# VH-VL binders against IMP cyclohydrolase (purO), part 5

Target 1, 198 residues: IMP cyclohydrolase (purO), of Methanopyrus kandleri (q8tz52)
Amino acid sequence: MYVGRFLLAGKLEDGTPIAVYGVCSRSFSDRRIEVREGAAFVVPEDPSYITENPYVTYTCARIVDEFLVLTNGAQTDPIADKLESGVPPREALVSVTFAMDYEHDEYNTPRISLITDGETFWLGRVAPEEVYFRVMKPKDGEGYLLSVYGEYAEVPSKPNMTLDREDPLECDPVPSFEHYVCSVIARHDGGRWSLEAR

## First folded at step 1 (VH-VL)

Design iv1G10 (framework fv_ivicentamab_arm2)
Fold by ESMFold2-Fast, scan of step 1:
Structure iv1G10 (fold): chain C 198 residues (1-198), chain A 121 residues (1-121), chain B 110 residues (1-110)
Amino acid sequence: as target 1 above (198 residues)
Amino acid sequence: EVQLVESGGGLVQPGGSLRLSCAASGFTFSSYYMNWVRQAPGKGLEWVSIIYSGGSTDYASWAKGRFTISRDNSKNTLYLQMNSLRAEDTAVYYCARGDYKGLFTYGMDVWGQGTLVTVSS
Amino acid sequence: AYDMTQSPSTLSASVGDRVTITCQASQSISSYLAWYQQKPGKAPKLLIHKASSLESGVPSRFKGSGSGTEFTLTISSLQPDDFATYYCQQYNSYSGYPLTFGGGTKVEIK
């Protein structure tokens, strides 16, 4: 199934909080994720093609204090900056994602955004026909999957996947995603979030 | 404490070679873009080269073919191999960390003290 | 590569003065411009990124503004610690990631 970009959030069976931002693309497959202390960026595989086009290059992850921010676009930095300034997670996520609206490109691409402190997860989506934000608290083994397209393109009100493997990319339905390009996996171990590019 | 320390500068004859080193500490070196920037005596700053976290490189047009930037992430060390040196290459060479938080590198936020390279006969 | 032109090249000022330094790009660089301060014998220090975002620990008297091709660095009330050379640097690249510094502006005591 083709999902486009996706967010995965929850707790592994051993209680470890995790979150994933992943990129699937039919057209833009020459990209990777670079991790730099406290942040992750979607960049062209060839850095000489770094552009102002946020479809190609953007911040996808930021760590601010206890908070992790993952999004599919230019909203990551403004959300993180709001958190850094002391704005509460719900206000930071809702105000920025809604104000930036869905991307007015040929696909009217939805914006999907996640904030988490490892216990509470704030998840949102803004699309032409849908504006929805939800606060959730997963139990061990429970996952929430939200994608731009396909079967997971609605903010879930209940856990919609099981995190029954140590590698969240191996948990169903992730292995079935078409045109996978890259992802960043965040784990909350040792009192802080850590990021790993895949 | 986040630190960069350059070494390897010195006096070299025209046509000679030098390898500069930059030892990084206090941060996850492998995650950062690293730059070499030089400054001739009494002149301004001039960008030399960048190495991205993934190992790709880019150079100022005048440095291409003579200078090679490289990194050893296991040793937290950045290098600049300089060949076919000219009098015009005389400068203090700085290593600098690329501050990357967003669509582009947001400037160079950490700099070494610099190492002097003098090309003279 | 973008040509970066700074003006003036040298500026004499007194403590308490408002100082303005200008940086022009040969073509639009959006807001991808940084400002640096360099004191004699020292490495440069990053002051501002993204044209107007002040770095942590930099005094609020420093202000960056502008977008596109015209940028300014303003010091609202010059302090003794501010006598230095200032450089702008663009980091907007579509090909080859070429970085370009301005020629520098030396702010010296009058």
Scores: ipSAE 0.000, ipTM 0.455, lowest interface PAE 14.0, mean pLDDT 85

Design iv1K12 (framework fv_ivicentamab_arm2)
Fold by ESMFold2-Fast, scan of step 1:
Structure iv1K12 (fold): chain C 198 residues (1-198), chain A 121 residues (1-121), chain B 110 residues (1-110)
Amino acid sequence: as target 1 above (198 residues)
Amino acid sequence: EVQLVESGGGLVQPGGSLRLSCAASGFTFSSYYMNWVRQAPGKGLEWVSIIYSGGSTDYASWAKGRFTISRDNSKNTLYLQMNSLRAEDTAVYYCARTPKYSYRGYYFDYWGQGTLVTVSS
Amino acid sequence: AYDMTQSPSTLSASVGDRVTITCQASQSISSYLAWYQQKPGKAPKLLIHKASSLESGVPSRFKGSGSGTEFTLTISSLQPDDFATYYCQQYNSYSGYPLTFGGGTKVEIK
């Protein structure tokens, strides 16, 4: 199944909070994720490519105090900046994602955004046909999957996947995603978030 | 250890049909994209088809309509149904695995030994 | 689909020689190129993926380089086990399918 970009969030069976931002793309597979000092960036794989498309690079993950922010675009930094300024998560997520609206590209690409402190997960999607935001508190083993396209292209009202493996990319239905490019995996361990590029 | 074992090759007449099997072991078969790649005697490698973990498929243009790739995850087996066979389909057919969750990973980390298909009268 | 051209088609070399094989794509494939080794009667073996990433268990004398349209496989000190045919393969997924291989380079003893 093709899903485009996706967000995966919840708690592993041992209670470890996790979140994933993943990129699947038929059109742009020349990208990777770089992790630096509490942030992650989608960047061109080939440095020469940036001379052809300066819009490829964006921040996909930020850690601000206890909060992790994962998004599929330019909304990551404004959301993180609001959190840093003391704006509550719900307001930071909703106001920025809604105001930036879906991408007015040839695909009208939806924006998907996540904030979490490891216990509470704020998840949103803005698309031409809908605007939807939810606040969720997953139990151990419960996961929430939201994608740009496909079967998971709606903010779930209840857990829609089981996080029954240590590697969240190996939890169904993630192995079925086509045209996988890259991802960042965030784990909350010992009171802090950590990021790993895949 | 990861193992792929092809079977079902043999001699078949032009216009005939043949079904190849690939028995997989040593890994979680259902999680991997699987491929068929062929090689005519003395010639180079040619990609035939891919089946994704979710069941979607893609084919080389010349294979569309004649060849069908499928999988049975409960049996850890990959199949290639070949119809309307032609002399130019004569080749060793390899089962090949795409690495799991490799970003951009449509290359082949494990190959079977191959099974020879000869299309001749 | 991207045409992949390998050169030379055949290369004669002696043990200890430095061997260079080239692979050219008709359009940019970034770094999405793999190299395989095939010995007579055997299945291909993956040596390198993503143009330069050496597979586990592959000797360090094998090195891949290049990006875009021009790629090179180098064997710095040829060993007897290295006499084989080598293939490059592009897997630039945004080109659509099919996946394509180069025509092969046979490395034979002088």
Scores: ipSAE 0.000, ipTM 0.467, lowest interface PAE 13.7, mean pLDDT 86

Design iv1K6 (framework fv_ivicentamab_arm2)
Fold by ESMFold2-Fast, scan of step 1:
Structure iv1K6 (fold): chain C 198 residues (1-198), chain A 121 residues (1-121), chain B 110 residues (1-110)
Amino acid sequence: as target 1 above (198 residues)
Amino acid sequence: EVQLVESGGGLVQPGGSLRLSCAASGFTFSSYYMNWVRQAPGKGLEWVSIIYSGGSTDYASWAKGRFTISRDNSKNTLYLQMNSLRAEDTAVYYCARGYKWSRGTYYMDVWGQGTLVTVSS
Amino acid sequence: AYDMTQSPSTLSASVGDRVTITCQASQSISSYLAWYQQKPGKAPKLLIHKASSLESGVPSRFKGSGSGTEFTLTISSLQPDDFATYYCQQYNSYSGYPLTFGGGTKVEIK
């Protein structure tokens, strides 16, 4: 199935908090994720195409103190900045994602955003037809999957996947996603978040 | 034309080391998952290792700690560093391109011709 | 890890014959199975992915079928170019490591 971008969040069976931001694209398969201290960026494979256009390049992950922020667009940095200034997670997530609204491109692309401290997960989606935000506390093995398109294009009210593999990208239904390009995997280990580009 | 060309194979003594190379051409190398697959004389195919487009790696359990897969995207080249070689590592080693179905699933659509590694006294 | 059992190990056939090769997975792999052809001294060549999707340039006499735990590769009218060893490979991400190959089936001249 085609999902566009997706967020995956929860706890592995051993209790390790994890979150993933993934990119699937029919049109732009030559992108990668670059991890630098405390942040991750979606960039073109060819450096000569790196621009300020947020459709092409943007920050997809930020770590601020105990918080991890993952989003599908330009809202990542403003959300992280609010957390850095002491704004609580729900207010940071809701105020920024809603104010920036869905992308007014030819697809009216929804914005999806996640904040987590490893125990609590704040997940939101803003689209032309709806605005929905939810706070969740997954148990071991419980996962929440949210995508821009397809079967998972709504904020789940309960866990909608099982994180029964060490590699979260190996958990159903992620292996069924078409046109996969790249992802960043975040793990909370040893009291801190770490980022890995895939 | 998409091509993969392996090199670096040869005769090595038990306990020795070898580094294999795979030169890629005809496609955007940095965008693909790359694999090493081996085949002992007269035996079947056995997966060795993968390196994802972002640089992450996975290994067969028997290869962990002895083999290291790496890539240099500026040279369109894949490597396999093999240490502490054993007679059981004698095989033709193939470089193979992984096609992205999704992050966790892939099949190999392009293969090199292989390079023979012989571990013998 | 998923065990992949391929049968038969060796098959003797004549040009024009219908050849069937079976691949069994120890647990369901959905449709995440590929078939490869390997001729002596040569690299494997991808024939089929997603159990039944034929690769471009592969003759229509090759057909893959099955899902879950039982898969079949059929060659409807064997040609001289088809004498080779065939391998199945699972790429369902739920295995202990991502890839497992079957033991191979050698199709040789009667």
Scores: ipSAE 0.000, ipTM 0.447, lowest interface PAE 16.2, mean pLDDT 85

Design iv1L12 (framework fv_ivicentamab_arm2)
Fold by ESMFold2-Fast, scan of step 1:
Structure iv1L12 (fold): chain C 198 residues (1-198), chain A 118 residues (1-118), chain B 110 residues (1-110)
Amino acid sequence: as target 1 above (198 residues)
Amino acid sequence: EVQLVESGGGLVQPGGSLRLSCAASGFTFSSYYMNWVRQAPGKGLEWVSIIYSGGSTDYASWAKGRFTISRDNSKNTLYLQMNSLRAEDTAVYYCARDKYSRGYFDLWGQGTLVTVSS
Amino acid sequence: AYDMTQSPSTLSASVGDRVTITCQASQSISSYLAWYQQKPGKAPKLLIHKASSLESGVPSRFKGSGSGTEFTLTISSLQPDDFATYYCQQYNSYSGYPLTFGGGTKVEIK
């Protein structure tokens, strides 16, 4: 199935908090995620390729203290900045994602955003037909999946996947996603978040 | 007012070359993926090529190496350079706008006829 | 690549008839199928996307249904303007492209 970009969040069966931002794209298979201290960026695989589309090149992950921020676009940095300033997670997520709104262009691309401290997960989607934010506390093995397109393009009210493998990209339905390009996997081990590019 | 207008079609000999143009108006051309789709006389629709908003391209397998899609965003114009033309390339060529980058087409030009005859 | 097969290739109908056109995908394409109408000498016109979502301005007598590998376009009460060729097109292709169309169904007057 084709989902576009997706967010996956929850706890592995051993209790490890985990979150994933993934990119599936028919159009741009030559992108990768670059991880630097406390942040991850979607970038062209060929560094000489210049793109002006902010939906193609952007910060997709930030770590701020106990918080991890994952989004599909330019809202990552403003959300992280509010958290750094002491704004609570719900307020940071809702105010930025709503104010930036879906893109009011011919694509009307939804914004999807996640904040988590490893126990509580704040997930939101802003689209022309829907503004929806939810706070969730997954139990061990429970996952929440939200995509830009397709079957998972609604903020789930209940866990909608099982995190029954150590590698979240191997947990159903993720292996069925087509045109997979790249992802960042975040794990909360040893009292802090770590980022891994795939 | 939102429209695509093709031009550049005509008669060419086998082995010849031809460049098609598609003039876009009434929308932000640079933001859209653009496609060429062709239709041989009395036959069905066949996808030829796409150019993405960032400039990357893809082609039908039979078009690779012979056809080149390009765009000039400053002129709101899409192009298809066709080389080594064959009788089988005889068709009406349409330019088409990709809706929401999903691969279906909400706006089509009226088409331009390319005839390859010997 | 997904092969798309339409049936019938041609059908004859009268105004007021219910007509049904079928589109088969070689593998599951979920609901990522569009339907187009093409009148003689004209460019195709988008009717339906995502198997069943009617485009703005398209009459409600047009209905799309199906998922996976079998899809149907139904015209509940054929009008004079509906004599045309209809094409399905999948857009769930996973190698960037190719996009593929069905072979078309020509709806002719009896």
Scores: ipSAE 0.005, ipTM 0.451, lowest interface PAE 16.0, mean pLDDT 85

Design iv1P15 (framework fv_ivicentamab_arm2)
Fold by ESMFold2-Fast, scan of step 1:
Structure iv1P15 (fold): chain C 198 residues (1-198), chain A 122 residues (1-122), chain B 110 residues (1-110)
Amino acid sequence: as target 1 above (198 residues)
Amino acid sequence: EVQLVESGGGLVQPGGSLRLSCAASGFTFSSYYMNWVRQAPGKGLEWVSIIYSGGSTDYASWAKGRFTISRDNSKNTLYLQMNSLRAEDTAVYYCARGKYDYSTGFPHFDYWGQGTLVTVSS
Amino acid sequence: AYDMTQSPSTLSASVGDRVTITCQASQSISSYLAWYQQKPGKAPKLLIHKASSLESGVPSRFKGSGSGTEFTLTISSLQPDDFATYYCQQYNSYSGYPLTFGGGTKVEIK
């Protein structure tokens, strides 16, 4: 199935909070994710593209204090900045994602955004057909999957996947996603969020 | 406003090669998936290949290994390199812009070029 | 990939007639189907996408309907400009590549 970008969030069976931002793309398969201290960036695989095409790079993950922010675009940094300034998660997520609106590109691409402190997960989606935000508190083994396209393109009202594998990319339905490019996996280990590029 | 203009068609012998070009204007070419679709004389439409904005490609099974789709974003031009041509490759080749639905990510075609005729005959 | 079967292959009609063209998918494609019009010697023109969404500038006499495996294109009052060949095309993500077209329906003057 083709989903475009996706967010996966929840708790592994052992209770470890986890979240994933993933990129599936027919258009931009030549990309990867770079992790640096407290942040992750979607970048072109070929470094020469950076100088020839300056609009290819964006921040997809930020860690601010106890909070992790994952999004599919330019809203990541403004959301993180509000959290750092003491704005509560709901207000930071809703105000930024809504104000930036869906991307008015050739596909009217929806914006999807996630904030989590490891216990509470705030998920949002802004698209031409809908604006929807939800607060979720997953139990051990419960996952929430939200994508830009396909059958997971609605903010779920209840867990819609099971995190029954240590590697969240191996949990159904993720292995069925077509044209997988890259992802960042966030784990809440040792009292802090850690980021891993895949 | 949006224009796609194909060129490079002609008569070629079996086993020969030909390169088609499609000059695009009136839109941000680099942002779109571009396709080749062909039509044999008196027959229906047949999808040939797609090139994504990032440069990755997919092909009809019969085209793989013989045809190569490519793009030059600096020139707003799409190409189709056709090798080992056969009589059954005789067709009008259309350049088509891919337009996507939110739910699938697969294209339908909102703009087409005028087509260029490729005739493979001895 | 899913096969698309279009019927009839040809039909004869008069100006003012109601014309219906059918397209069948070998498996469900939900509503991910486009309709194209092609006049002799010309490129195809997009009429309808997502089974029923009429393109800007296309006359309202053109109507698409259906979902799953059965789709129809209806021209409610045929005009001289409508004598052409019509093609359906599926773009369902589960079908994948190649993208498949119906065999075409030629609408001829009676």
Scores: ipSAE 0.000, ipTM 0.480, lowest interface PAE 14.7, mean pLDDT 86

Design iv2E11 (framework fv_ivicentamab_arm2)
Fold by ESMFold2-Fast, scan of step 1:
Structure iv2E11 (fold): chain C 198 residues (1-198), chain A 122 residues (1-122), chain B 110 residues (1-110)
Amino acid sequence: as target 1 above (198 residues)
Amino acid sequence: EVQLVESGGGLVQPGGSLRLSCAASGFTVSSNYMNWVRQAPGKGLEWVSIIYSGGKTDYASWAKGRFTISRDNSKNTLYLQMNSLRAEDTAVYYCARTKVYEWGTSYHFDYWGQGTLVTVSS
Amino acid sequence: AYDMTQSPSTLSASVGDRVTITCQASQSISSWLAWYQQKPGKAPKLLIHKASSLESGVPSRFKGSGSGTEFTLTISSLQPDDFATYYCQQYNSYSRTPYTFGGGTKVEIK
């Protein structure tokens, strides 16, 4: 199935909080994710483009104190900046994602955004036909999957996947996604968030 | 101010090789997806190949193994190396741009070159 | 595995006529379809992308419509400059064939 970019969030069976931002795309098949201190960036696979092509790089993950921010675009940094200045998560997520609106490109691409402190997950989607934000508190093994396209393109009202594997990318339905490019996996070890590029 | 200028076409014998060039101005080739599209005399348009901004490539099934798309970023130029040419490869070859945007892209062709004629004949 | 069938292959029209060209995809391509105009000896020119989005500088008499598998290009009040060959092109980026063109429709003077 083709989903485009996606957010996956919840708790593994052992209670470990996790979140994933993933990229599926033929259009961006030449991209990877770089992790640097407290942040992750979608960048061209060829490093020579990093300085020449500002159109293909963006921050997809930021860690601010106890908070993790994952989004599919330019809203990541403004959301993280609001959290750093003491703005509560719901206000930071809603105000930025809504004000930036869906992308007015030929695809009218939805913006999807996630904040989590490891216990509470704030998830939002802004698209031409809908604006939807939800606060979630997953139990052990419960996952929430939100994608730009396909059958997961609605903010879920209840858990819509089971996190029954230690590798969230191996949990159904993720292995069925077509045109997978790259992802960042975030895990909370009880003291801090850590990021892993895939 | 975007311009694409193809060159390198000409007469070549069956089984021969030819390299086409497409010089770009007004934008950076490496920042976009670049394509070759051909048109046989009196016939329709047929996509040949694409090179993505990161350097990965795709080809029409009939072009795989015979044609190679590449670019030289320092010259802002796109190439198509054509080997084992057949009479059926006779066509005007166009280069065309697919623009890459910050958060997405589309595969439609917003700018085309004027084309260069390749004639495969004995 | 997308076949693009364009009809008619040729049509004759007079200045001022309304012309309709149809493009049929073998499988759903959502709205990922573009229309191009080509005059003899010249490169194709983009008219419409995403089925109905008119390019800047293209006259409003050109209109694209449709989604899924059936698409149309309509030229209202045909002008002398509109006698050309028109091509549809799918660019459903999730297909195995990223681009497939229709066979073209030649709009000739009557």
Scores: ipSAE 0.005, ipTM 0.463, lowest interface PAE 13.8, mean pLDDT 86

Design iv2E12 (framework fv_ivicentamab_arm2)
Fold by ESMFold2-Fast, scan of step 1:
Structure iv2E12 (fold): chain C 198 residues (1-198), chain A 122 residues (1-122), chain B 110 residues (1-110)
Amino acid sequence: as target 1 above (198 residues)
Amino acid sequence: EVQLVESGGGLVQPGGSLRLSCAASGFTVSSNYMNWVRQAPGKGLEWVSIIYSGGKTDYASWAKGRFTISRDNSKNTLYLQMNSLRAEDTAVYYCARYEIKYTPSGYTFDYWGQGTLVTVSS
Amino acid sequence: AYDMTQSPSTLSASVGDRVTITCQASQSISSWLAWYQQKPGKAPKLLIHKASSLESGVPSRFKGSGSGTEFTLTISSLQPDDFATYYCQQYNSYSRTPYTFGGGTKVEIK
């Protein structure tokens, strides 16, 4: 199934909070995720083609204090900046994602955004036909999957996947995604978030 | 910490050649986009050339065929070979860093050298 | 290629004044614009990137605004240290010529 970009969040069976931002693309392969301390970026695989175009190159992850921010576009940095300034997660997520609206590119790409402190997960989606935000508190083994397109293109009201594998990318239905390009996996290990590019 | 030091400027006759050098410290030139920017006395800034981290190059239209940008990764140094120099090429030449890992914010010329003067005259 | 037009070319002001410098692009560059300060005999110094993002260590009296084709740099209360020439620069990734500078604005003592 083709999902486009996706967010996966929840707790592994052992209670470890995790979140994933993943990229699937029919048109723009040849990209990777570059991890810096406290941030991750979607960039062209060849650095000589790095561009300021936010549809191609953008921050997909930021860590601010106890908070992790994952999004599919230019909203990551404004959300993180609001959290740094003391704005509460719900307000930061909703105000930025809604104001930036879905991408008015040739695909009318929905914006999907996630904030989490490891216990509470704030998830939102803004699309031409729908604006939806939810606050969730997963139990051990519970996962929430939200994609831009396809079967998971609705903010889930309850857990819609089981995190029964140590590697979240091996949890169904992720292995079935078509045109997978790259992802960043975030784990809350002993009091802090860490990022891994895949 | 980050420093860029240009050298190689001087007086040259029209039609002559000069090679400018830019020694970098505190970062790796091969990991960044490196640029030459010039400024004629009393005038504004004018972009000359870029070398991308992958080694590809681009030039201002008036510089193509006369100027060549290059780098030596082992010496962490940027070069500009200038041929067929004209009076209009008289300027202070700056090397400048474009940090490619600031995405999407922070891009542009974040560090500049002190400049080296090139005078094309008899 | 994008033409960058800066106005005014020269501006006379007194300490404490509000100063506004304008930069106009011939085509939309979104927010991909930087502002530089250059003092006599010195290299340019980056002040603002992405139209409005202040560089670390730059005083808060400097403010960038605008998007698309029209941009402004404002100094809310001019200090003696601010008498300099200011340049805007586009770095829109859609251009094969990646960088174009404005003609500069010299801010001098009235």
Scores: ipSAE 0.006, ipTM 0.441, lowest interface PAE 12.0, mean pLDDT 85

Design iv2G11 (framework fv_ivicentamab_arm2)
Fold by ESMFold2-Fast, scan of step 1:
Structure iv2G11 (fold): chain C 198 residues (1-198), chain A 121 residues (1-121), chain B 110 residues (1-110)
Amino acid sequence: as target 1 above (198 residues)
Amino acid sequence: EVQLVESGGGLVQPGGSLRLSCAASGFTVSSNYMNWVRQAPGKGLEWVSIIYSGGKTDYASWAKGRFTISRDNSKNTLYLQMNSLRAEDTAVYYCATDKPFYGSWSPFDYWGQGTLVTVSS
Amino acid sequence: AYDMTQSPSTLSASVGDRVTITCQASQSISSWLAWYQQKPGKAPKLLIHKASSLESGVPSRFKGSGSGTEFTLTISSLQPDDFATYYCQQYNSYSRTPYTFGGGTKVEIK
């Protein structure tokens, strides 16, 4: 199935909070994620191709205090900045994601945003014909999947996947995603978030 | 209803230039992906160029540097500027609409009638 | 880059016949393939998108199948209106070349 970019969030069966931002792309697959100093960036795999790619580099993940922010675009940094300034998660996500609206690019790309402190997950989506926002508290083994396109393009009201494997990318339906390019996996070890590029 | 009407075709000498127009009605050109497709006499279809709703453009490799796709939103019209024309460019040129599907290209729902470009001395 | 190879180039058939046209992609395009019908002097008409999804108003005798690199258009009982040239088109590419058409198959009267 083709989903475009996606967010996956929840708790593994052992209780470990996790979140994933993933990139699937039919048009532009020559990209990777680079992790630096509590942040992750989507970048061209070969810098010589930067002028050929319509997508500029953007921050897809930020860690601020106890919070992890994952998004599919330019909203990541403003959301993280609000959290750093003491703005509560709901207000930070809603005020930025809705104000920035969907991308007015050639695809009218929806914005998807996630904030989590490991216990509570704030998830939002803005598209030309709809806006959705939900606060979730997953139990062990429960996952929430939100994509830009396809079957998972609506913010779920209940867990819509089971995190029954240690590697969240191996949990159904992720292995069935077409045109997978790259992802960042965030894990909370009980002390802090850590980021791993895949 | 949706209709596309091409114009501007004709006879041009090799090395010459020609500008094709495609007037759209029943929808807004700037809201859709717009394409040019050509067909040489008795031959198959060949994609030429696209302009996305956001204004970005792409071209077939052989068309880059010679052909330019553009639009005028106030006239709801698509254009193809063709420079340095060669005998091999002789073809019927069609404009066609494209609606994005899951952030990628989609097939062409609507086509114009085509306009013939003949490059000959 | 994709090459789209269509076969046969020409086939002769009679009304009522079952005809099969094949389209081969040089790389996997999943299911992102369309079929068009073109009659002499006319613009092409979209018949099928996403390999097997029939367009509104297109007769059910037209059937698309396949995925990956091999695709087939079948006309189960050829009608007089079906004598035309048929083209496949890929529209799912990782490159900046968004579309590639097959060479076409002309279905003519036997």
Scores: ipSAE 0.000, ipTM 0.454, lowest interface PAE 15.8, mean pLDDT 85

